VH-VL binders against Jasmonate-induced protein homolog. Designs and how they scored, part 6

Target 1, 185 residues: Jasmonate-induced protein homolog, of Atriplex canescens (Fourwing saltbush) (Calligonum canescens) (p42764)
Amino acid sequence: MASTQAMGMTEQQKKSVDEMVEKATNMGVNVQAQNSAVVSMINQTNVSMTFNENHNWSGSVVGTGYPKSIPTKQSRQFIHQGDAKDGSQGAVVYYGSNANGEPCGWLLAWCAPTNVTPTKPNRVYVDCGAQSKFDTISWDTIKAKLDVGPATTNFTDVDTETTIAAGVTSTGSFASVGAAFGLST

## First folded at step 13 (VH-VL)

Design r4 (from t1 with light chain Q27R)
Fold by ESMFold2 at other seeds, look of step 14:
Structure r4 (fold): chain C 185 residues (1-185), chain A 121 residues (1-121), chain B 107 residues (1-107)
Amino acid sequence: as target 1 above (185 residues)
Amino acid sequence: EVQLVQSGAEVKKPGESLKISCKGSGYTFTNYWIGWVRQMPGKGLEWMGIIYPGDSDTRYSPSFQGQVTISADKSISTAYLQWSSLKASDTAMYFCARIGDKTSTHAFDIWGQGTLVTVSS
Amino acid sequence: EIVMTQSPATLSVSPGERATLSCRASRSVSSNLAWFQQKPGQAPRLLIYAASTRATGIPARFSGSGSGTEFTLTISSLQPEDFAVYYCQQYNNYPYTFGQGTKVDIK
């Protein structure tokens, strides 16, 4: 039985998310991104992580697509181009292992509206835990949570000792999304 | 009419367990986050955590993680706040509240009436 | 977590006067800020969300402003029923922290 008990963001998670937001910002500026989410993810686990799946509510990945892997202690980036009406709204799931070698998953979802307003802000949603948790995902449920979610959040799965943190901010004509995929101990 | 109705006041002793309830009506209970807020006597409001009853996704404030359990029974549209071993410092008013959807609000738009919990020797 | 600091702690105001309440966030919360009113023995009531949008049924004398780290609730002409405690809350980051409150007392 997987535990869903959360713990607050550590100082190290805050720093890692901020660094990933900065990497996403620099990439977005360099390529002159518009109406998009630029996403930077760091793998803070002890094994390489592999791409499992994505979901699109609005927009699609561009360029070289989703990173197929994220090596231990490294970061990878992608750009998700938004639609004219609803911007960039999507999710990714990466698989890896916890410290005990158990298969685990990390889910990152984002909402980057075409026009950010006080009532339509950028949002993120995160989840992690045993890999089996991600065998059947209700994307409608994830979307409902994402639509009222925060700009910065975290989650720790006590049973697997996995953790994830993410943040999003507006940077000119695009949103910068940073995420840290990790272990709680 | 959208309502959250909480269980009645409780008088308990330290070390006892307690589970208080928050029943939603007038809306689709499984589609909205429910949060719990503590107000200690004479003090302000403290965000304890939230649950999404549709899948029991639960998020806690660090100050309350491991101190309480938030749960829900979607079949009866009810959220719960639970202690396994009460302390005198748990004496407070406890509110449940709903986070609105993107079409109405993104903040706590509907509140329960509160449940007073008194823990004394 | 984001610390929300309200000032003043207590504000004494005569009916018909303007009341101005301040709320500061320790980090930017963009416009993800709400204001609540709480009267003795009652649950809080949502007044403002998205920094400046009035909730349904809230009188026009209540207005919110600000973005980032500095926010203001203004009551343009204080009515007798407005004497209460007011809280700001950010919903930019979990946990969704509240300020400590500003009590508005009758002068």
Scores: ipSAE 0.770, ipTM 0.895, lowest interface PAE 1.3, mean pLDDT 92
Fold by ESMFold2, look of step 14:
Structure r4 (fold): chain C 185 residues (1-185), chain A 121 residues (1-121), chain B 107 residues (1-107)
Amino acid sequence: as target 1 above (185 residues)
Amino acid sequence: EVQLVQSGAEVKKPGESLKISCKGSGYTFTNYWIGWVRQMPGKGLEWMGIIYPGDSDTRYSPSFQGQVTISADKSISTAYLQWSSLKASDTAMYFCARIGDKTSTHAFDIWGQGTLVTVSS
Amino acid sequence: EIVMTQSPATLSVSPGERATLSCRASRSVSSNLAWFQQKPGQAPRLLIYAASTRATGIPARFSGSGSGTEFTLTISSLQPEDFAVYYCQQYNNYPYTFGQGTKVDIK
């Protein structure tokens, strides 16, 4: 069945996440990032996305902060500086619309420990769907899921036909996080 | 003692529905992912998907998306694997397993005993 | 999807000997790799996670090594209870795929 064959990470999602990881890596190298998550996000929807909310478990954004908008088909980046003990652990929520013009949200969370080891790897968590899903967020629940999550993941919300994919890699002294916010159509 | 106890063996005919269960005890059920793993006769292990019972967040392997339903009832610390219409190719041993002894690991550290499902005409 | 390939399919060894099992990933999984042991009629048992970390209660004769795409499980002196099927599993990407297994038989 076509719907079951399309529910995993598509070739386009793999390519988009890899490109965003590469953009994050290039930025991190250029600014000599350390103990941080460099995050690159691409908006693959049909409308501009707006920043709604962030959460910090460890560390904080630096520089000019979180991009306030991500124009259609464009990417934006930020750097989240980690704490000495627990590194960079945070989340962002962006709002936009689906193909039917309904309000939707995309959530990206990451864990980039100060010292990446086999037992303390980089991790990501993603979610998307109707904007109302993000009216009441349990950050403790997201943290628990993130703490045992993978380094690469995706999610598709069937009701809104929204999708999100993300990956994280170590590129030396910092983590590169790439994410693609999109529609499954 | 942390354990997962699965429902008993099932013998079914093609086209019938089935819901098998996995009950967790000795830990906070809602705070851990629980997954399902299929093992066809004489074959290896296949990851089917996982659920976070605390909020019912469910993630499927592409091979099993739309083929089964993974669910949980957190009020009785039980996860479920469900078919709406069984096929002979669903004949297998099904295991549930918990992810993570510690927050830094993604490994299946606690396993149920398995539920044998036999589907034959 | 990351394909995990194990070799050999079957390894025939005598008690007290060393067994070396290989696992290859089609893409890098970093150190997000686990090894499981399964005996007939039983559930799998976690042996190793994070490529080289022994799970609680696992004897020291089991050791894991490797990173990226190439991983090895070594059993330094096989005991009668070690004759089983061994699986590797990556947990870097959903779906968390298993290798096809290596059967360790009594010679």
Scores: ipSAE 0.778, ipTM 0.899, lowest interface PAE 1.2, mean pLDDT 92

Design r5 (from t1 with light chain S30R)
Fold by ESMFold2, look of step 15:
Structure r5 (fold): chain C 185 residues (1-185), chain A 121 residues (1-121), chain B 107 residues (1-107)
Amino acid sequence: as target 1 above (185 residues)
Amino acid sequence: EVQLVQSGAEVKKPGESLKISCKGSGYTFTNYWIGWVRQMPGKGLEWMGIIYPGDSDTRYSPSFQGQVTISADKSISTAYLQWSSLKASDTAMYFCARIGDKTSTHAFDIWGQGTLVTVSS
Amino acid sequence: EIVMTQSPATLSVSPGERATLSCRASQSVRSNLAWFQQKPGQAPRLLIYAASTRATGIPARFSGSGSGTEFTLTISSLQPEDFAVYYCQQYNNYPYTFGQGTKVDIK
């Protein structure tokens, strides 16, 4: 439709993102992650979500890869191992449905530099909406936005009533990324 | 020379519509976020929202949701701030500003000169 | 949203002296903090970003420090052109909020 609604995180979204960051941190500590992004995502929609695609600017997923599905009201995690030079920088897209049963997508992107500094901080970018929005993605455009993006953000698509929030923090040797995929109503 | 040039001052009545502009030059307009900042008389700066002109991705402050529309016309390197029905409390100076890229800054590095909007009967 | 609080509201300083301005965030903004200078009738000018990095063309007498929730801007040996209002801004989280400003006046 027309313009994006306000981007402020609700208290509930902040709580959900913080819980996912904590899950990612616990996983990273348990596996002694290094130079990586540990990503935890919760599906707060009414249907299961299905993995659609990923993109890598640097690094790659390790272990069993990206979760193929995220059941409703559950969380799933993965570890994205960074390159020595540029760290972990990637994105994932998951598909699901809104409250009206319409196909929708949720995009999460992260930048976790090998060495976090004041001028090279951890960053996230998020987007959501109709599934067709994700048929043709300009990854260069997303990277340009991500490279100047915040550490915590959200987005609501008013047409589909979908929402997404994410945050990233450093825990010394790895970055913890938490995301909540949801509905605005 | 990198510049943002804003449209001129406006004097309006409550209930009228208004669209002010911010034209970028000297850089690739579609590759940088443009933000709008309000400064009410005698007050500080307030972040209103930003737009990425390349794909019109727009993000608003909750304080301004539904109060204004931020848009851009990339073919003429221009961003806009628009009200459908002005209120007296919209009287303020409005700045546009660019967020620098990864090679320069991560904050508003280039500012327009400001557009004074006065809304009174 | 993150509230940025500046102190003092007004700081009276003689030319050639040192000014120290404080900015406090309601929650951690890491080092995602910028400082701006604004003179009457002018747009703000970026002084410092990433808490402590001077923007291009900014004199060395301006320096920033801090991380997390507490930040300072220091202006050594104030010049006549430095009497202005100074704002901090966080860019850790949308909305990118500003502090209310500190006016640096001639003593």
Scores: ipSAE 0.768, ipTM 0.902, lowest interface PAE 1.2, mean pLDDT 92
Fold by ESMFold2 at other seeds, look of step 13:
Structure r5 (fold): chain C 185 residues (1-185), chain A 121 residues (1-121), chain B 107 residues (1-107)
Amino acid sequence: as target 1 above (185 residues)
Amino acid sequence: EVQLVQSGAEVKKPGESLKISCKGSGYTFTNYWIGWVRQMPGKGLEWMGIIYPGDSDTRYSPSFQGQVTISADKSISTAYLQWSSLKASDTAMYFCARIGDKTSTHAFDIWGQGTLVTVSS
Amino acid sequence: EIVMTQSPATLSVSPGERATLSCRASQSVRSNLAWFQQKPGQAPRLLIYAASTRATGIPARFSGSGSGTEFTLTISSLQPEDFAVYYCQQYNNYPYTFGQGTKVDIK
């Protein structure tokens, strides 16, 4: 097999990520966000997702914090305020289930530097799979991957048939992060 | 010095298996992505996929998913590219390359010398 | 996937002259663009990353410019060792993709 839709970003995933980036952009404009990442996530699975964990390399969530749940086929947003030196760099993990009812996790990480430059661009990292994959997370390892990652990416876990896609862009004084949490089936 | 040294040229028949190697030295092997790039005779460069040897996180280009297996043995600082059943169309030069970190580059900064794979009946 | 298109396919240039190579992306790759040089029988060599940043050890005659969808590699005074094939590569979107190459031949 030369390729499968499960390994590359599908047309559906591209549309969902773009929609989430637009939602993040609109929110950031409306609240006049500065030096921050505005993050929008859509749950395209068959069950509600529950917040499990966050990690901060720089900055912190503001306002009402991380959404505690993301209902099926709905989106939720948060704002992560950056530090003066290193901007907004963080990650979230949400739990849910795959099509067989097996517990699974979705991880989204982002890097939104205070000053975006060609050598310090916005970046994302994604992962998903069995929930147990996220019992012991090496955040240093994820940071190393994130620091050389792309602005748009995806991953599919073949064993659980889970998938995730994300993108980030600069929208003036803040970064817009969009992510789609889903199933590859 | 930082180096990637690949295994030697291979001449194989269709249907045979093959595993070629890429050994890193002079740096912390587990902290950098290693990628594989194919160059068919007279053609350009094609990105095949990458592996993070520290945790074996492996990501394939859609064109190569299911066609090859990328793996690593971090205990000997070696990445691998393998085929379970070679085809004549697998005849190509194969390079491994390292993605730099934030202190060097964010692109393929160190390349192996290449491994020529010839598959002929 | 993002398609990278290079032009011209072949450039014939005399030593000491200026060479200008173009690379176009099918959609914006911002500044996440690298240039590589490859000589016959050798591995590619990183020249430029981040669209315009020279890799360590690369002579100043190599310069990169552009952002978004249009990029240029310029060799200001071409040396005999610069006759090679040049590839651009985007790393903005997974999967990463290369252009088809521009061959710089001696005139």
Scores: ipSAE 0.760, ipTM 0.898, lowest interface PAE 1.3, mean pLDDT 92

## First folded at step 14 (VH-VL)

Design m1 (from r4 with light chain S30R)
Fold by ESMFold2 at other seeds, look of step 15:
Structure m1 (fold): chain C 185 residues (1-185), chain A 121 residues (1-121), chain B 107 residues (1-107)
Amino acid sequence: as target 1 above (185 residues)
Amino acid sequence: EVQLVQSGAEVKKPGESLKISCKGSGYTFTNYWIGWVRQMPGKGLEWMGIIYPGDSDTRYSPSFQGQVTISADKSISTAYLQWSSLKASDTAMYFCARIGDKTSTHAFDIWGQGTLVTVSS
Amino acid sequence: EIVMTQSPATLSVSPGERATLSCRASRSVRSNLAWFQQKPGQAPRLLIYAASTRATGIPARFSGSGSGTEFTLTISSLQPEDFAVYYCQQYNNYPYTFGQGTKVDIK
């Protein structure tokens, strides 16, 4: 069954994404990040989220790696160091549950080119829904959609009542990615 | 040549259903977003939503969520725009358009010819 | 939603003269901005994307400039086939939005 949704973010989602972008910016400035994506994610669901997997098209996570867990109503961050040619391009999937206790997943993907230009901008892609949606991910399909995606986006899965929003902004020599993982109810 | 060919003009009454089509050819249909754009008589362009036919990933403008259904049948390279119950205010020209890939435009680079939908009591 | 505002609503220009069309975004759209031309009874045609990059096959007399919130389309020497309505469109944020259009008429 195909999931359908409205494209615009709610005022709450816009505020949450902006706050996460700001957290990412502050972290990136503090550590003097370069050629990287600094990613900040907030869990706005009712249960802890658990890291499931990542994918790298270019670059890799540094430091302590991907947060293994994101407690309810809390945020976590990581830094994804870009390579010299293609910058930081990656994705993460976190699992949790919806209001009915059904297993669900949230996918965040980003593209932060080494040199941001009008034809090579920062981009995000998001998806969420039943956990089984993420049993077999076509990373080539995600990349194709990401490569022409916007700088700010959201998705709501009406079947599971899950939602996700994300935005990316260039801050000097690094990109700040903010995401909110949540429930539509 | 890359083309989007839309179904013909429609004249309907309020309350009737309608499904109009947009057939792509000359490219890999499943690898590009297809969007729908409304133009009311004498007015500008309004983005309604997009679909990625490869996996049916569909994203709507808030103004059109719940008002229309966007779908695709990748086996015949066709996207659809559908109303369950038309209103007179749905009278407009409807265009489908493709978003180019990373190596080209990143914008609506190919447009269908438009489908005029007239809804009158 | 990002509101795109075009000015002027109508621009009267003699053939061979220069036309300048403006587009303003309510929030920064960076360089994620396209320009389209639409003639009566026809589909829009992509002219410019990424604020200033000419689409394939578009004549050199069309040029775009700007970033952030302020953008300009310039037609350096207006030809008879250029009398049309021109739309800007941002693709920085879903939902993508168009300006209301600028009609370029023969003076």
Scores: ipSAE 0.781, ipTM 0.901, lowest interface PAE 1.2, mean pLDDT 92
Fold by ESMFold2 at other seeds, fold request of step 15:
Structure m1 (fold): chain C 185 residues (1-185), chain A 121 residues (1-121), chain B 107 residues (1-107)
Amino acid sequence: as target 1 above (185 residues)
Amino acid sequence: EVQLVQSGAEVKKPGESLKISCKGSGYTFTNYWIGWVRQMPGKGLEWMGIIYPGDSDTRYSPSFQGQVTISADKSISTAYLQWSSLKASDTAMYFCARIGDKTSTHAFDIWGQGTLVTVSS
Amino acid sequence: EIVMTQSPATLSVSPGERATLSCRASRSVRSNLAWFQQKPGQAPRLLIYAASTRATGIPARFSGSGSGTEFTLTISSLQPEDFAVYYCQQYNNYPYTFGQGTKVDIK
């Protein structure tokens, strides 16, 4: 993918990601999540977003699965149960539209090791842009970037004016992942 | 031997363009993030941004977004830092550095030797 | 962005003595912190990553500690080659900011 990232996380994006991490934390505590990623995503675009695909490197979604849609200005959650050895490592892609009505996609990936250590921390990777960017995803490439990625990150696609931010933290026996899918306006 | 070798020192005037290079060898260039770090005269280190040469995914510091272009040519294992119009305040030492993979450091573990850029009339 | 603040700016130490350098992050960076050494005219060299793990080939006299917002680099029994500027860097989130540096001078 050849898109150029613009600007770091705004204070608004940090606030939104923190709120989604807290929402994921509350859900994980309520259901007593173990060795899993609890993921909360907020749609800050102007249209409903629809689920396109997922990928699993380790673990799988449980319960009612991935939210099929995320209404504008609302959040949705899912739980991704980890494997004993490698924890929860996965990705999701949601589609929507930018301010001009052009089809766009948002990709969120996470790594939540079974046992978090200083050298095996929780990590996230994000991407967004034109929907066609996600026609041929190299999951090996995404994994390589995720494996050395930060615990909080963002990306802005200048051409489509889409943006995404995400963060992950440990909460006892599970990881809380928060993400904000949005527009750079 | 894993190495990053940078292009030589540059003396330029304000308004001129410039593209400096960082060539990787001894490893699979497309599998590692490579970043650029500025050090102004007598000052500390500033993270400018990184690129993943395998797919050209780039991430910039807000301070440098729109000020420079980070790019790579994976066919010759080379990353670039480019200005369209230099300013005197761009006078600095510029380092490239590689982020180690999941089996190593996850940090800037290999550094180029630096490229001194001097912008003056 | 996360601001990294190092102290002191300059530390004067005699050879054979202990140096203690501090690094503070404006928000938690967990253990996603590295330390670098830079000598005049040279590129930085990675010393410590993951807050406390020594990079390959780094002498045991270098040790790192801390997590969250407060970190320490300790150099036990300083050697002549250790007089340099030291930088901390967080890699918890972009941009991967550096501290402003601590110069370790010979006393």
Scores: ipSAE 0.831, ipTM 0.910, lowest interface PAE 0.8, mean pLDDT 93
Fold by ESMFold2 at other seeds, fold request of step 15:
Structure m1 (fold): chain C 185 residues (1-185), chain A 121 residues (1-121), chain B 107 residues (1-107)
Amino acid sequence: as target 1 above (185 residues)
Amino acid sequence: EVQLVQSGAEVKKPGESLKISCKGSGYTFTNYWIGWVRQMPGKGLEWMGIIYPGDSDTRYSPSFQGQVTISADKSISTAYLQWSSLKASDTAMYFCARIGDKTSTHAFDIWGQGTLVTVSS
Amino acid sequence: EIVMTQSPATLSVSPGERATLSCRASRSVRSNLAWFQQKPGQAPRLLIYAASTRATGIPARFSGSGSGTEFTLTISSLQPEDFAVYYCQQYNNYPYTFGQGTKVDIK
């Protein structure tokens, strides 16, 4: 049989997600975040990424809002303040390009309940691929998938050779979300 | 009653293709992840991957990526597991299972009866 | 991936006695842990999810506990119909992974 590669998180992706979770944690501690998701994203592609859109199921971004761009090989952060009942639940889409210069998108969604319990844990959902994939997002479908998703996940789109990984953890009174937007090549 | 009903047992030779099925009923098929789980003879359970039939979003375990194809036809509420070229080591019991939604278990709460696949020369 | 390790491999228990099964994760899975029962010739059945929440229709003699990396399934008064293999499964990280199973035999 030909050599088989595992398609889970690479060692580099795991390290990058952990570093982004740590950056989110440090920011949340510094600003004394409460009932919120602190989100840190690193752009591991070869071009700058630009903000396309967000979606809120619960809560909203605070402070200076969503980073309008994420320069190549750099990270950016934002804070999404949760509401009293359902915490912070939202998504962002960033656009960039793959190694061939084709337009692509990366989607990160998170669920950070006001009160984390065994039956209401923190969750993430990720997706990536051709930019056109994100022209017609069904947010209800994304929410249904997010609501039963894991705390750590990844996805690779074979056609565009794009990849994304993310993780979420509780840090006292807030959730730390880390994500790595990248290329599979 | 919520059910997953799988296709019948298969006896195949190495190199042949195969597509087995898992039909859901009693619930909205497109709103739940369906997973596939392998159990080799005398062994435990292995998660192979999952699909969300509503949009065909498919996630594979690294051990099975490129080895099988998971798909669904939502018009007939059916998920599939497919091999392009079977090996003797594919001999196993294959289960499909549903992940419960937000208001229930968030775990594999409904299982198909299993499909025994035997690959021998 | 997260490795789930169950012990013991086999447990022989008389009816009416308590059975205690252990499951250890190689990294924290928080409370994202399920237990399944599989009787000979049958599909698995969900017993416990969220580490300690009993699934619908599961008898009260089944209970789960633990968080992080260490979990237990307890059968408080083992019945003849409880002989089976029991699996733990984490759903904290893709890929989801199962323990190798604990076989509970009636002594």
Scores: ipSAE 0.828, ipTM 0.914, lowest interface PAE 0.9, mean pLDDT 92
Fold by ESMFold2, fold request of step 15:
Structure m1 (fold): chain C 185 residues (1-185), chain A 121 residues (1-121), chain B 107 residues (1-107)
Amino acid sequence: as target 1 above (185 residues)
Amino acid sequence: EVQLVQSGAEVKKPGESLKISCKGSGYTFTNYWIGWVRQMPGKGLEWMGIIYPGDSDTRYSPSFQGQVTISADKSISTAYLQWSSLKASDTAMYFCARIGDKTSTHAFDIWGQGTLVTVSS
Amino acid sequence: EIVMTQSPATLSVSPGERATLSCRASRSVRSNLAWFQQKPGQAPRLLIYAASTRATGIPARFSGSGSGTEFTLTISSLQPEDFAVYYCQQYNNYPYTFGQGTKVDIK
C-alpha cells in the first residue's frame, strides 16, 4: 500500500474494540457490576505486555487487580469500582516492544461518571510510543484531555509504529471499556 | 476577550511551502485543544485535526494525515498549519477553532476569522 | 469514519415561520453532536452542543433534539439574521466529521 494508507482507526481495530467492549459487557453483567468501568484489553503485538502503572482520579481497581501480563494475541480484563460522587476515572500503562524490539508503552484512560448525561458522557483517551514517553506522565494534562475527549478514539505513533484504539459505552449501571494495543504495519 | 486571530490571505503556486498561523488570546492557550477546519470553495466544513499546545499532542483526520503538519508554539500562544508542497486542490478557506473545556461547551466554541489560501499556476 | 448526512440540502422558509433541519449519523454518536451556523464570508459559530444544550448567548428560538443517529435543529420563529448555512458535527469519534450543510434561504 502507498503512503496514502489511512492512519486512523482501521476496520480491524474497530472490530477488535467492539469485541473487547462486548467482553467487558459480558463480564460486567456476570458479576453484576455497579457504578464501575469494566475494562477489556487485547494485546495485538508480537510480545507479552507487562503492567507498569495505574492512576486513579476517582475509584479503584477491585478483585484480583490489574492484569500483570497480557500474552500476545490474548485479552485480559479488570473492574475499576467508582466512587459514589465521581464514578470510575482511571488510567493504566502497559509496556511491551515494537516490531524492532524497541521498548514501548501503551496508555489507556477512561472516564465513567456515576450518572452519564449528554454533558457528562463516558470518555476515553489513548496514547502509545517509545517507553521513555511514559517516564514522566502529567496526569493533570491527561485528565484535561480526557474530560473533553471522545467515546471512541485511536492513536498511532509514527516513530515506533505502535497503535492503540479504545471505546466506551454504557451498559445500564456500568461502563464497558474495550481497548486494542497493537502495531501499525 | 477570548479570540483566535489568523494570518492573512495567501496566493501561492503549486510546489511551494506554506505555514499559516492562529494566535490565541484572552485565555490559557496551553489548556485547550486547537483544531483546523478546511472549507473548499462552495463546499462544507472538513475537520483536519487538533493539537493540544500544552504537550503538542496532535491527532489528524485520516484524510489529512501526512498531507499537512499541525504544530504549536506555546511560548507565543500560536498554532500552525503547514504544507511542504502545495497543490492546486489545497485552494480553500482554513479556520482554526478551540474546543471548550469540561466547564464549558466541549465543542468548537471559538473560531478564527479564516485564512484564504489560493494555489494556482 | 462516521458519515453525517443533513437534509434537506436547501430549505426555503418565510421570516417568522419554523425551520426544521435534520442530521443523521451512520452510527450512533450518542449525544455528542453540535450544530453550527455559518453566514457568507464568516466563520462558523456554535449554536448547540450535547445535542440539545444551547451555547452561551444563543437565542431561545434555536433548539436541538435527538440522540443516537437522528438529530434535529429547530428555529421556532425565523429572523432575518438566521438565513445561513447550518452544519451538524459529531464529536463521538475522531475524525469529528461535519454534515454537508443545510442552506436556510428566504422563501
Scores: ipSAE 0.781, ipTM 0.898, lowest interface PAE 1.1, mean pLDDT 92

